# Ledger of designs, part 4: VH-VL binders against Crossover junction endodeoxyribonuclease Hjc (hjc)

Target 1, 126 residues: Crossover junction endodeoxyribonuclease Hjc (hjc), of Archaeoglobus fulgidus (o28314)
Amino acid sequence: KGTRFERDLLVELWKAGFAAIRVAGSGVSPFPCPDIVAGNGRTYLAIEVKMRKELPLYLSADEVEQLVTFARGFGAEAYVALKLPRKKWRFFPVQMLERTEKNFKIDESVYPLGLEIAEVAGKFFQ

## First folded at step 1 (VH-VL)

Design k13 (framework fv_zigakibart)
Fold by ESMFold2-Fast, scan of step 1:
Structure k13 (fold): chain C 126 residues (1-126), chain A 121 residues (1-121), chain B 107 residues (1-107)
Amino acid sequence: as target 1 above (126 residues)
Amino acid sequence: QVQLVQSGAEVKKPGASVKVSCKASGYTFTDYYMHWVRQAPGQGLEWMGYINPNSGDTKYNEKFKGKATMTSDTSASTAYMELSSLRSDDTAVYYCARGYEDYVWGSYDYWGQGTTVTVSS
Amino acid sequence: DIVMTQSPSTLSASVGDRVTITCKASQSISSYVAWYQQKPGKAPKLLISAASSLQSGVPSRFSGSGSGTEFTLTISSLQPDDFATYFCQQSYSTPYTFGQGTKLEIK
């Protein structure tokens, strides 16, 4: 997909020192794929991109499974990047997501704990 | 690298309470759920519940509601499980276990060494 | 509650044998199955997650397969270090439940 916010996120990742690409694909892919992959030579990210009007954000178990499976095979950390109106992008390692019986969520209690892009970029510095 | 170290064995009388600790090291404590699993002598594994150390939210197996209490101390990277009103059939080895990075599967990639709790008259 | 039933409960085998342990769920659980190995006096060790994903550091003779309600753990060529009790576990819904265990012993 080619959303304005996804392109803006790519710019922010590059400004933070990551080389980043959108995973482009038309039609059906038989393999798990994130929306964005990024790396800076030390840290590698597999990112699922979400834009929502309001919380909570629900992710299906399959969605999270595919993201984690790709990240594991690629040697990357799995993140959900969430954009709410009038807010900056926040990055949520999948470990931070609240698990429900069949889904995962980011709600009002989890949202404030999300990382800013500078924190993600600096996570393995020193 | 990753380690979960549990408190030592306990011998208790019926009606007493016991609090088992699980100290985590080698990873960011708040990034992973901590689960508690027990195993009675010669028997299988029984899931008791989990705590999300980042929020303090807990989920209990219905069988342990009102009997088990799970808490965590993020500054000490330690999870706790307290059992009240102990009965002889609570005699078991109690394990803490880290929820695996692959959250969809809910598997446990690291386990504490276990704490033996013996309840006898 | 989802009930996990393992077959067999006890299995006697010799070094070099191919052994298979089966786990059946009382309802469809997709691929939300993990397999653990437990030796006497020790905590369980994760072998397989996601029904078929081999845990890092686990020998390649271990493999998992299945989806829905029927899952299998296979050891292609049994080694002395493999005599232990094996448990399956579902994480599809709470309460998370384990199979009753399969004791693999020397024939």
Scores: ipSAE 0.005, ipTM 0.532, lowest interface PAE 14.5, mean pLDDT 85

Design k14 (from k8 with heavy chain R100L G101S Y102G S103D Y104E G105Y E106Y W107Y F109M L111V; framework fv_zigakibart)
Fold by ESMFold2-Fast, scan of step 1:
Structure k14 (fold): chain C 126 residues (1-126), chain A 122 residues (1-122), chain B 107 residues (1-107)
Amino acid sequence: as target 1 above (126 residues)
Amino acid sequence: QVQLVQSGAEVKKPGASVKVSCKASGYTFTDYYMHWVRQAPGQGLEWMGYINPNSGDTKYNEKFKGKATMTSDTSASTAYMELSSLRSDDTAVYYCARDLSGDEYYYYMDVWGQGTTVTVSS
Amino acid sequence: DIVMTQSPSTLSASVGDRVTITCKASQSISSYVAWYQQKPGKAPKLLISAASSLQSGVPSRFSGSGSGTEFTLTISSLQPDDFATYFCQQSYSTPYTFGQGTKLEIK
């Protein structure tokens, strides 16, 4: 993963009123760990970060299950944050992902449904 | 298959200008920034600048401001770099290179043209 | 301008060796470093982006590490195809700058 994108996402989360940290070693840990955890006093997020040149984005059933397991234990909501070239970050609650035979995906039909950071920050008041 | 194909070698006299082309294929030309990098014989790489083909906006290395002009033709999926008032120390291989990260996230150049040799001699 | 300094300038090694090339930035650049391989008469090829992200199609024997001012490119088991010149590049601020290059030669 691009550490620059992760840093930029942290900056955007802080601008939206979240305190956020990057989880060191998330990709090599034997335990379920998201890439980022964030909170604003009302909403708490466990975020899996993905950067892709084009759709579709595939996530294995195992990685979605690990993200959900961590989120439940932490008291957070599970999100996938996706960055495409020349697009803003979009946030996808795991419930929004399309299930396939072996995995989950975000394709051209799901992508427009993704939330912007401001929507995630204010979801309890929308 | 993503590729960048550059124009052929040029031999110029001091004071002349040269315009190098870089034709893109296999991707949406306007979605990625295009960089220009030169390499003098036996030397390292020197970044000249980039162009956003979608807007025509450019960013130059200060050293090349007023000397290099970058343009693009969206209908032809081609980027251009014109170098004016050529001197012998402009002798180099000139590369175009695509910025994979796109937009404001300029990490790296993932696809490069084959290079255009420009020789300036009196 | 940010100055990128590579060491060594020339490195002699044998097939099967573990090789490390270092790149030092004149100021902190976080992880905004890419590594390129260049063979004679050819354009550079991207190997590593964001200091440690291996590009698709690049053999797993290549790895990158570092943050701040010191970065390394490692080849864990050198192959004949790996004898080339290697360059680091920063994209933290413009003008983007390259190291002077490290030429990896057969011993």
Scores: ipSAE 0.000, ipTM 0.529, lowest interface PAE 12.1, mean pLDDT 85

Design k2 (from k1 with heavy chain D99G Y100D Y101W D102E S103Y A104G G105D E107L D108Y A109Y I112Y; framework fv_zigakibart)
Fold by ESMFold2-Fast, scan of step 1:
Structure k2 (fold): chain C 126 residues (1-126), chain A 123 residues (1-123), chain B 107 residues (1-107)
Amino acid sequence: as target 1 above (126 residues)
Amino acid sequence: QVQLVQSGAEVKKPGASVKVSCKASGYTFTSYYMHWVRQAPGQGLEWMGYINPSGGSTKYNEKFKGKATMTSDTSASTAYMELSSLRSDDTAVYYCARGDWEYGDYLYYFDYWGQGTTVTVSS
Amino acid sequence: DIVMTQSPSTLSASVGDRVTITCKASQSISSWVAWYQQKPGKAPKLLISDASSLESGVPSRFSGSGSGTEFTLTISSLQPDDFATYFCQQYNSYPYTFGQGTKLEIK
């Protein structure tokens, strides 16, 4: 995994007013866990971090189910954060992902619908 | 608020060296490359190279290899560019500029620039 | 090295005019072009990246287009604050190279 991009995302989350931590050992844990957990006192996120050179991005059904299971138990919203070259981070609630027979995906039709970090931070403000 | 603040103007004689500083603030210094770009009077912009403050690796434009030396001090969030064996055609404004990390084969533009340091090489 | 050539080198225009600056690369650079504005005595300021992506805070009258070898910066309705020198830059490959600049001056 590109650790420098995870570091970048942590910094961006903190700058946007979230307290955020990287879940150490997410790849070796026997329990479902996201890459990052973040909260700002109003919005709580369980984030799967993805970096790709180009679309589409595919996520396995198991990967999405693990993310949703953790988020539900933790009381957080499940998001995929995607970084493409020269683009800002975009946040995709798992409900926005296109389901295929085997996988979920973010393609050229879904990508523009992704949320900016400021939109995620302000999601539940009146 | 991202800021890059450079050292003041320098007047040097031919054969001398000059070291320009660029102090960064408002972001994590080691998360971005620091590039150096010069501009001779009335002329265009010329890329000199970059330093990655995370680890100190550098890449130089072939034209400046052996002439420019780029370093950084992470504790001070400051990048340096030293130019040796100055000639009259080194008279220019020298800029530091921030660029994001390379991602595979993808390179980046410069989103923030220092105010520039005028280096004059005369007599 | 990739050579970036701007045209025109100097452009005289009036407030309210639509102005177009062209940048040509000596080889294909995909969409990896940035445009900078430089006022006398000041550092360059990023206007556009990735050929067409407008930088935050830059007025919407600025736009960029192009891919491959030919790129264009357009100012739809020139304002007094826009008289400056404009540079294109390729970041397709090292070494990074810039166009020679286009000086936009009052008619």
Scores: ipSAE 0.006, ipTM 0.564, lowest interface PAE 9.4, mean pLDDT 88

Design k3 (framework fv_zigakibart)
Fold by ESMFold2-Fast, scan of step 1:
Structure k3 (fold): chain C 126 residues (1-126), chain A 122 residues (1-122), chain B 107 residues (1-107)
Amino acid sequence: as target 1 above (126 residues)
Amino acid sequence: QVQLVQSGAEVKKPGASVKVSCKASGYTFTSYYMHWVRQAPGQGLEWMGYINPSGGSTKYNEKFKGKATMTSDTSASTAYMELSSLRSDDTAVYYCARDLEYSSTWDYFDYWGQGTTVTVSS
Amino acid sequence: DIVMTQSPSTLSASVGDRVTITCKASQSISSWVAWYQQKPGKAPKLLISDASSLESGVPSRFSGSGSGTEFTLTISSLQPDDFATYFCQQYNSYPYTFGQGTKLEIK
């Protein structure tokens, strides 16, 4: 089921004008790796993918640091993409995450601030 | 070996409350959501809600809000479902069922308790 | 609420038959459907998840298909231990809902 949501996210990214690939072996590499890398010729993204039934979502400081390190080296923006049941994917720049003593989180106060894919692509509706 | 063992059958009068237990073993109790599903005689299955044993957060089917209360005891690896103000149409078999907390296997039930029959009669 | 409707409600068949049970959702639920088998006096047992993924330990004669609003459970060659009631469940939207069940009986 996780694989199904990740495929769904790839399809949504391509529909939004991004070329996107899933990074194979991202969990076993000795080097920082995101789950997905995407680009549209203007915006480049390093994405950590999360699916949860409910909030809050916790991310370790190490996980966030590795995502940021890769993004900076690659020339991409670092995002967490979060899928909750019955909700659209929401994209969170790592700067938007709430910092705690030992980790980062997305809770009910942060979740509404998340971006839709069209906003991440630099598009907006009038 | 994963097991969910529920408490025994209950016979209650209308207006009473009943508390069903579900003791988990063979896995890390806090890594899996616990759902409650009931089945009235000769009828289908009805989802009541879930509890996340890690932290105790709950989600209820609207039909059971204010009527069912789900709790858990992590030290005992036991989930509970209490039903208040019982009516004859609450007569059913009540099941606990496990669901994975993580994204790859959530929202369907891989292990079920044996069921607890609750009979509400005057 | 999403209504799950199974057809037929009762199905009579013989050992060796190919049987198909259909489950229709009142609105699109992608592929987020599970199928369960329930024998009298027992808890339901998971057979299939995500419309078509066979649970470990379930015989290969069971298969599922479908997407959107119409889903099917097929038993390719019915065995004596397959006489039971079968339920579909959607997990696209809260509250999760089940079909009314299909009772598979000996012909």
Scores: ipSAE 0.007, ipTM 0.597, lowest interface PAE 9.5, mean pLDDT 86

Design k4 (framework fv_zigakibart)
Fold by ESMFold2-Fast, scan of step 1:
Structure k4 (fold): chain C 126 residues (1-126), chain A 124 residues (1-124), chain B 107 residues (1-107)
Amino acid sequence: as target 1 above (126 residues)
Amino acid sequence: QVQLVQSGAEVKKPGASVKVSCKASGYTFTSYYMHWVRQAPGQGLEWMGYINPSGGSTKYNEKFKGKATMTSDTSASTAYMELSSLRSDDTAVYYCAREGYDFWSGYDYGMDVWGQGTTVTVSS
Amino acid sequence: DIVMTQSPSTLSASVGDRVTITCKASQSISSWVAWYQQKPGKAPKLLISDASSLESGVPSRFSGSGSGTEFTLTISSLQPDDFATYFCQQYNSYPYTFGQGTKLEIK
C-alpha cells in the first residue's frame, strides 16, 4: 500500500486536531479493522484509506460492510479517505457513496461533495 | 528560465478556426498541467480547461465543450488550443498557464507561470 | 458552478495605505484559493495560493487569509507598483472560476 500517503494522512489528521493511529496489518488483530482510527474528543472516525490515479473508485459491498460493522461497534463514524494525485485528502461518510448493483463508488459527481478534514472536525458545520 | 511562449495575434472571420500554440521551456513539460484561460476586452478571466501533457487527458469547462480542443506534443514541449466555428464573442486574449504542483505534498496550488497571451480578433 | 464574488469592484488608495480585498465563494472551497495581480497589457501573476501561501518572489506586504467561503487579500503598505487589477480564483472543483476582479487605482 502507499505508506507515504498513509503517513501523509496521519500528519494531516494530527494537524487538524485528531489523535490518529494506523491499524497494523492482519498480523496484529484477529478481527478485520479499518486502516486508521482517529478521534478529537468530539468526533471519532474509522477510516478506509484509498489512493487512486483517477475516478471512479469502487469499493466492494463486503469492504463497506466490514468498515460499518467496526465503526458501529467502536462508536465511530465510517469514512473513506480518498487521495487523488495533485489534490488534498477528501473524506466521504459511507452514506455518501453511490450504490451500484454489487458495489459502491465515488465518481466525478460524488467527488466534489467530499468533506475536507476541517469539516469532519466540525469547524465548518453550522 | 521557466517560460511559456505563445504564437502571435490572429484576425479571423466568423466561422473560421484558430489554433494557438504555447511552447514550454525550462522545466519538465509532462510534470505539470497546462491550463487555458481567456479574457475578453475589458473583462475578467474565464477558465477554459486543462490538458495533462502526460497522457494527454483533458478537462473542459462545459461552456467550451465542442468548441475548444486542447492537445499537446511532448517531443516539442508545446500545448495547443484550437477554437472552431468562431463568433464575434470569441474575441479575447487567450492565455496558457502552468498549474503549480508540489511533488512532495502532491497538491496543486495555482497557475504560477503564464504565457504572454495571444490576441484573437473575430470581425464582422 | 462555484461563483466567486469580489468586493469592492474598484478601490482608490494612496501609497502607504493598508488595503483589503474580499472574495466570497458560493460554496465552501476549503483553502483552495489563489490570488493574481494583473497590470494592463500583461498576463496575470500568481501572488498567493492555498489561501495564505505567499508565492516565492512576492513581497511580504502581500498576505492572504480565510477558509471556507470568505477570503481576504491584504496589502499592508501600498507601493506604486501595486496599482493593478486583482483576481481571486477557486481550484476546489471544476470548472475553475475567477472573481470579477478588483481594480486598485490611485486616489
Scores: ipSAE 0.000, ipTM 0.539, lowest interface PAE 16.2, mean pLDDT 86

Design k5 (framework fv_zigakibart)
Fold by ESMFold2-Fast, scan of step 1:
Structure k5 (fold): chain C 126 residues (1-126), chain A 122 residues (1-122), chain B 107 residues (1-107)
Amino acid sequence: as target 1 above (126 residues)
Amino acid sequence: QVQLVQSGAEVKKPGASVKVSCKASGYTFTSYYMHWVRQAPGQGLEWMGYINPSGGSTKYNEKFKGKATMTSDTSASTAYMELSSLRSDDTAVYYCARSYDEGWFGELYDYWGQGTTVTVSS
Amino acid sequence: DIVMTQSPSTLSASVGDRVTITCKASQSISSWVAWYQQKPGKAPKLLISDASSLESGVPSRFSGSGSGTEFTLTISSLQPDDFATYFCQQYNSYPYTFGQGTKLEIK
């Protein structure tokens, strides 16, 4: 069911000046794959897309490791894009995620640190 | 105990306006969206739009833009839907229904009002 | 607008029967389908969301399935309380649209 959220995010990325593609789930690749790959000529993103009704969001260590592996090989920055009800998409660099014993998470303490798409595109807090 | 209680039945002449109320209780009014859905006699359901009581932002079905106006009063925990320039084909039962969000996360309408019958006749 | 077409429009069945109602979307809507039950003079009641997710408090005899353009609501062993009108709804795209309804009648 992620495909509508992935499409909505794709539209937001294009509006923000990124060229972006969605990775199809059918015929799953044997290699690490993000949900979306985006670039704007300055910044390149490998994005794992998540939607949740409430915090915390948990991501498995395997999921995060695969995202990082792809991003490193591709030359992209690894991000989790999270949609909560009533909130805009927020982008979380993998380094921002809180590590637990088995997993990574975005909870109430991490969520406010997330970036809006314009911040990711514009790097205006440089 | 969550309840949505709507105003009573209305009989109106063509060209008139009607304002239906939906009073919420048993939950934090501003934490949920309020949708409006109508049902003409013997017909299916028709989505009209929603309002977010927290900020007053609205989303309308294109068919109802300029005809329906959704508002809310947070102090009274009440949502309103006003329908203008009534025609005979606006005769319907009008329902309010809450959702946690704009409808994106599954559980769309967990609680409904009892309905308000609006009859438009000469 | 996405058109939701239900079949059959009316269905006669007996207590204990297995009943299936079908809903077809005019274009792909993934799994964003909800099913509602409505009794005369009452507001609709949510039964199933996300095509197959059973709402809390709804009896387990109700189940939903499907994806893309074809969806089904199944009642595995019909009870007297189940005679009602059933509606499907898509919430994939604005405006949200409902099927015309299926009236389940006693045989």
Scores: ipSAE 0.015, ipTM 0.597, lowest interface PAE 7.5, mean pLDDT 86

Design k6 (framework fv_zigakibart)
Fold by ESMFold2-Fast, scan of step 1:
Formats: structure tokens, C-alpha cells, sequence
Structure k6 (fold): chain C 126 residues (1-126), chain A 122 residues (1-122), chain B 107 residues (1-107)
């Protein structure tokens, strides 16, 4: 139930003071697009949404570079939002991701460093 | 089987530093985060931060940044917490506590050290 | 920071009583709450995790419930060994925070 989790994430963003939109059909767009764009007047986010049953999460270098390219052009910070079973959403600035030879990953050493939504809401001013 | 054994009580003067140790046994030391929690006399519990013994990454409660330093020695299965520039309000019992690794998000602490009393007085 | 407020701060009860301790969070924390028991001079002991999951070795008279902002710890039939201080803790958001504690005393 990916759509339910994505809607839950939108609700959490709204509760944290962000205006947020889901880019429906981003997977069929010919242009680089994040799954969600959010802003609260001070912090602006381009978010790639991932739901996994377990770690590690791998993201291709191309996927990360496209997210960064969009964020840079839009004036937003690039984040990966990760949902594991029974866990809260965690937000990972792309700079936090571990780079491997050809991929980026969130593993057991990176995962606990992830930010809660309240931390992200105040990131630029905390 | 799992045990966390902490160093003994310390009495320090204001301005001094103290380093508390926590020796782990009965499990794989690098598979679990080690947290530090303090309790002032007659007060509640206060989370200070954690260290991941695998790689040494740390996260501090903002209140303790620049005040507490967490380190670990994987060969000795020992975690350390050093508190600098001690003041009288740092008088407390300091606990190390194990977080659950296989549920990395969870901050429930399933095993605790016996506590180290640190008294700061002139 | 998320503030955890326990009520009551002190509770007097008799062996055999049903007692409840409440914990309120200043913001929604889903079910990311743990409960601890602490006896004088001892470290806290984990009783409940994820609001309602009983730890192995903890007597079944202990139970937890709640979600969002209001949580309760219940002891269904109080035993002499249960007179202690109880703390709730949220681990939804950093920094992790504890309630101020509820001291359960013999009536």
C-alpha cells in the first residue's frame, strides 16, 4: 500500500508546517522529478520516497544525481525519506548517504543518523 | 548473560573532567548502540546521546554538545563518556544503556549498567 | 523537544490493587513509548516497549496501552515487588525524553 504510506507522509509534512505536493506519475515523466516537493517558507525539500522491508536500501548513482539536479534547479535540499515496517519516516539528506563504487546506500550504520521530520522543518535555522 | 559493568564512583572539583567507562559482555559489542543517560539526585532521567561502536559515529542531545564526548574501544568492548568543565549541577548517576540494534529506530534500552555516581563539589 | 508528563507524580496503593499510570506527550509520538521500573539505588529496568509489548521475563500483570499522545501503564494486581518509580520514555524523535516519574508507594 504505497499510496497509503505516501499519503501518510504528506499528512506528516503538513502537520510539521510544510506545504507539500505529490508528483503523481513521476515514474512515467521524461524529466527528472522527485516523488514529493515540500516547503514551509524557509526550508524547501525535494524528496525521493522509499519503502522497504529491511536494510540496506540501495539507490543508483543516476537516481541520486537526478534528485540532486532537480533540487539544485528548484532551490531545494535533496532528501530520501525512508519507511521501514513499524518505524517512523526518517529523512536522509543525500550528503548523508554512503557512496559505494556505483551506488549510494542507507545501511545499519547510516540509518540511525536519519532525521525526524521536526529536525528537517528547522534544519536551516537550527 | 548480557552485562554492562561501569567504573566506580568519582568525586570531582568544579572545572575538572571525568571519564566513565562501560564494559560490555555477553553479546557482540559492535552490533548494538550504546546510549548514555544521567539522573540527578531526586530527578528524572535525561538522555545524553549514543555511540555506534561499529565505526564510532555519535549523536548528542544538543544540551550536551561540547560538554560530553563519547568514544568506544572495540578491542576491549568498552564504551566511554567524558564530561568536561564540571559544574555542581553535573552531580548525577550516569548510566550506559544498550539500544536494540535489530530495531535501529527504537530507543528502548534493554540492558543498563549499574550506574556511576559523579559528585561535583568544592 | 517532546515533553513527557506523567500523572500522578506519587501514587499510594495496597497489594492486590489495580493501578494505572498515565503519560502524555506534547506531540504525537505514534506508539514509540517504553516504560521502565526503577528501584532505589538500582538502574531502570525495561518493562514495555512499543507502547504495549511486554518484555520477556516481565510479569503478565504489567500491560501498556495507548497511541499518539496518551499512554498508560497498568498493573492489574499489585505485588510487594512492584513498589518502585516508573518512567515513560518516547523514542519517536531526538532527543529521547523521559517523563518525570511516578513513585508507587505502600498505602
Amino acid sequence: as target 1 above (126 residues)
Amino acid sequence: QVQLVQSGAEVKKPGASVKVSCKASGYTFTSYYMHWVRQAPGQGLEWMGYINPSGGSTKYNEKFKGKATMTSDTSASTAYMELSSLRSDDTAVYYCARGRYYDILTGEFDYWGQGTTVTVSS
Amino acid sequence: DIVMTQSPSTLSASVGDRVTITCKASQSISSWVAWYQQKPGKAPKLLISDASSLESGVPSRFSGSGSGTEFTLTISSLQPDDFATYFCQQYNSYPYTFGQGTKLEIK
Scores: ipSAE 0.000, ipTM 0.526, lowest interface PAE 16.6, mean pLDDT 85

Design k7 (framework fv_zigakibart)
Fold by ESMFold2-Fast, scan of step 1:
Structure k7 (fold): chain C 126 residues (1-126), chain A 127 residues (1-127), chain B 107 residues (1-107)
Amino acid sequence: as target 1 above (126 residues)
Amino acid sequence: QVQLVQSGAEVKKPGASVKVSCKASGYTFTSYYMHWVRQAPGQGLEWMGYINPSGGSTKYNEKFKGKATMTSDTSASTAYMELSSLRSDDTAVYYCARVETYEWSDTGEYRYYFDYWGQGTTVTVSS
Amino acid sequence: DIVMTQSPSTLSASVGDRVTITCKASQSISSWVAWYQQKPGKAPKLLISDASSLESGVPSRFSGSGSGTEFTLTISSLQPDDFATYFCQQYNSYPYTFGQGTKLEIK
């Protein structure tokens, strides 16, 4: 069973110039795997997809480490894609996440730093 | 300060087409889906479909497929709903409405309710 | 399609009365129900979402309850401004459907 919001994110990625696939069985695989893998011929992404009603978003150290491990092996950059109600998807490189003693988090101070999909595609000028 | 301002009333003959506009202000136009709902005189509300202004993707109520076309102009922050081949039973008030919340199901269906509505556009179809 | 049936279709009441409107779904829709108020010549206004969540700015005399197939909107002490038509909406499944409306009028 795929979630509708992950499929909607695939459409947004394709519109931004990425070829993207949802990783089937990401919840049952014995190996670390992201929710989505995307590439545009120059930039490759391993994406963990999150939806929350409000901030902060917490991610376990294990969850982040598994995402990083897959991304390194695949040759991709590790991102968390976060959807809040009434907001567009925002993309967070894992190094942008605030590290706590037990977790990583995206709070009100980190959220505005998140990238729009066009910025991730390399269309931003900086 | 969220506002949805719709175009004025229209009177059309059967077989004609009509295009209703909905201009959004007071929020980021591309961050909210826009839905269309109609109401025949003295009757209840009928959901027609929605458009995602960010990419232009649409979802139609099956009853309106081939009859209604939803589009948007991001630079003008305006959504449009065009009805073709008008019949007398298309006489109704047509509303645009913004989504309040974003809920997804594993059946592939979004779960929306409407926090802000346009004032409505009356479309009258008469011979 | 999920059919939403409201009862009563018309309700006469006096200021200060406790008023209850019922909405029944033809199949289970969990709590995915919203209630709207509509005055003549105006667009609907959201009152309640998720069956029981009161929208910000809506007076506390309005409340919603129910789950599955039967939902109710209650106005605990009717005020003059409350005479209007009320609609329920299910958003569990496409196409979204509304009840036929309940017209609340002065007795």
Scores: ipSAE 0.000, ipTM 0.517, lowest interface PAE 13.2, mean pLDDT 83

Design k8 (framework fv_zigakibart)
Fold by ESMFold2-Fast, scan of step 1:
Structure k8 (fold): chain C 126 residues (1-126), chain A 122 residues (1-122), chain B 107 residues (1-107)
Amino acid sequence: as target 1 above (126 residues)
Amino acid sequence: QVQLVQSGAEVKKPGASVKVSCKASGYTFTDYYMHWVRQAPGQGLEWMGYINPNSGDTKYNEKFKGKATMTSDTSASTAYMELSSLRSDDTAVYYCARDRGYSYGEWYFDLWGQGTTVTVSS
Amino acid sequence: DIVMTQSPSTLSASVGDRVTITCKASQSISSYVAWYQQKPGKAPKLLISAASSLQSGVPSRFSGSGSGTEFTLTISSLQPDDFATYFCQQSYSTPYTFGQGTKLEIK
């Protein structure tokens, strides 16, 4: 039921200059799989997609470790893309997430640090 | 019948604001992005931005950031575009147009509103 | 921003003529080009999407070609109904940009 938001993110990635594909059936696979893989010839992303009504967002340690494992093997950077109602997509490098005893989280202190898609595309970095 | 129907012509003084509406019918409003494009008299087409009615997310042409505000009302299947601090060079026909934002490669305007003429005169 | 440059700006032709309008992009945009026809006092009408895909209901005398940076719209046998202004548009990257338009006039 978040499929419309996932399609929206895929479209926005392509409009920002990334070639991107949604990984369907990732939960059935015995190996790590992100929700989306994207690349623009310079930057490669492995993206875990989350839609939530409100903060905080919690991600299990296993979920983040699987994302990082895939990204490392693929040569990509690991990101969480978060959509809140009436807010733009925000992209969080996994190193930006706050670790708790059992989970990682994006709360009100982390959320404003998230990157917009143009920043991830490299338009704002050297 | 699939159509976009826009509000009527407006005549405004410099410094005023104007809000143009675009009512969709005959299709699922939230399945398409809604774009706004303007055309000054005798000139070409200028893209202003879009709104995703499903999420409320907007993308503006840099020229219109802080000047144009795009909103939508999903219950009424209506998109809105408000222009503030009107100047004489904002005199134009304003169009709404849809694109298949959720379908890869289908990013073109297959349906347009009839246009709303906004005249800014001193 | 991607700049779209059309040529010619004005074209005079007779019924039955073959006419071509060219559109050049300032960078490669693959096939993300659409062509629109606009008649005085009317909204633009989509003719061609994805550089070469003819829209339903558009006469077969209209065709599009090209990829990368150079695109063409061709009308194989001009009809009276075809005298209008034509615009190309890229949707490869925001902001979406249009060519300046080509006005097709009767000789």
Scores: ipSAE 0.000, ipTM 0.534, lowest interface PAE 17.2, mean pLDDT 86

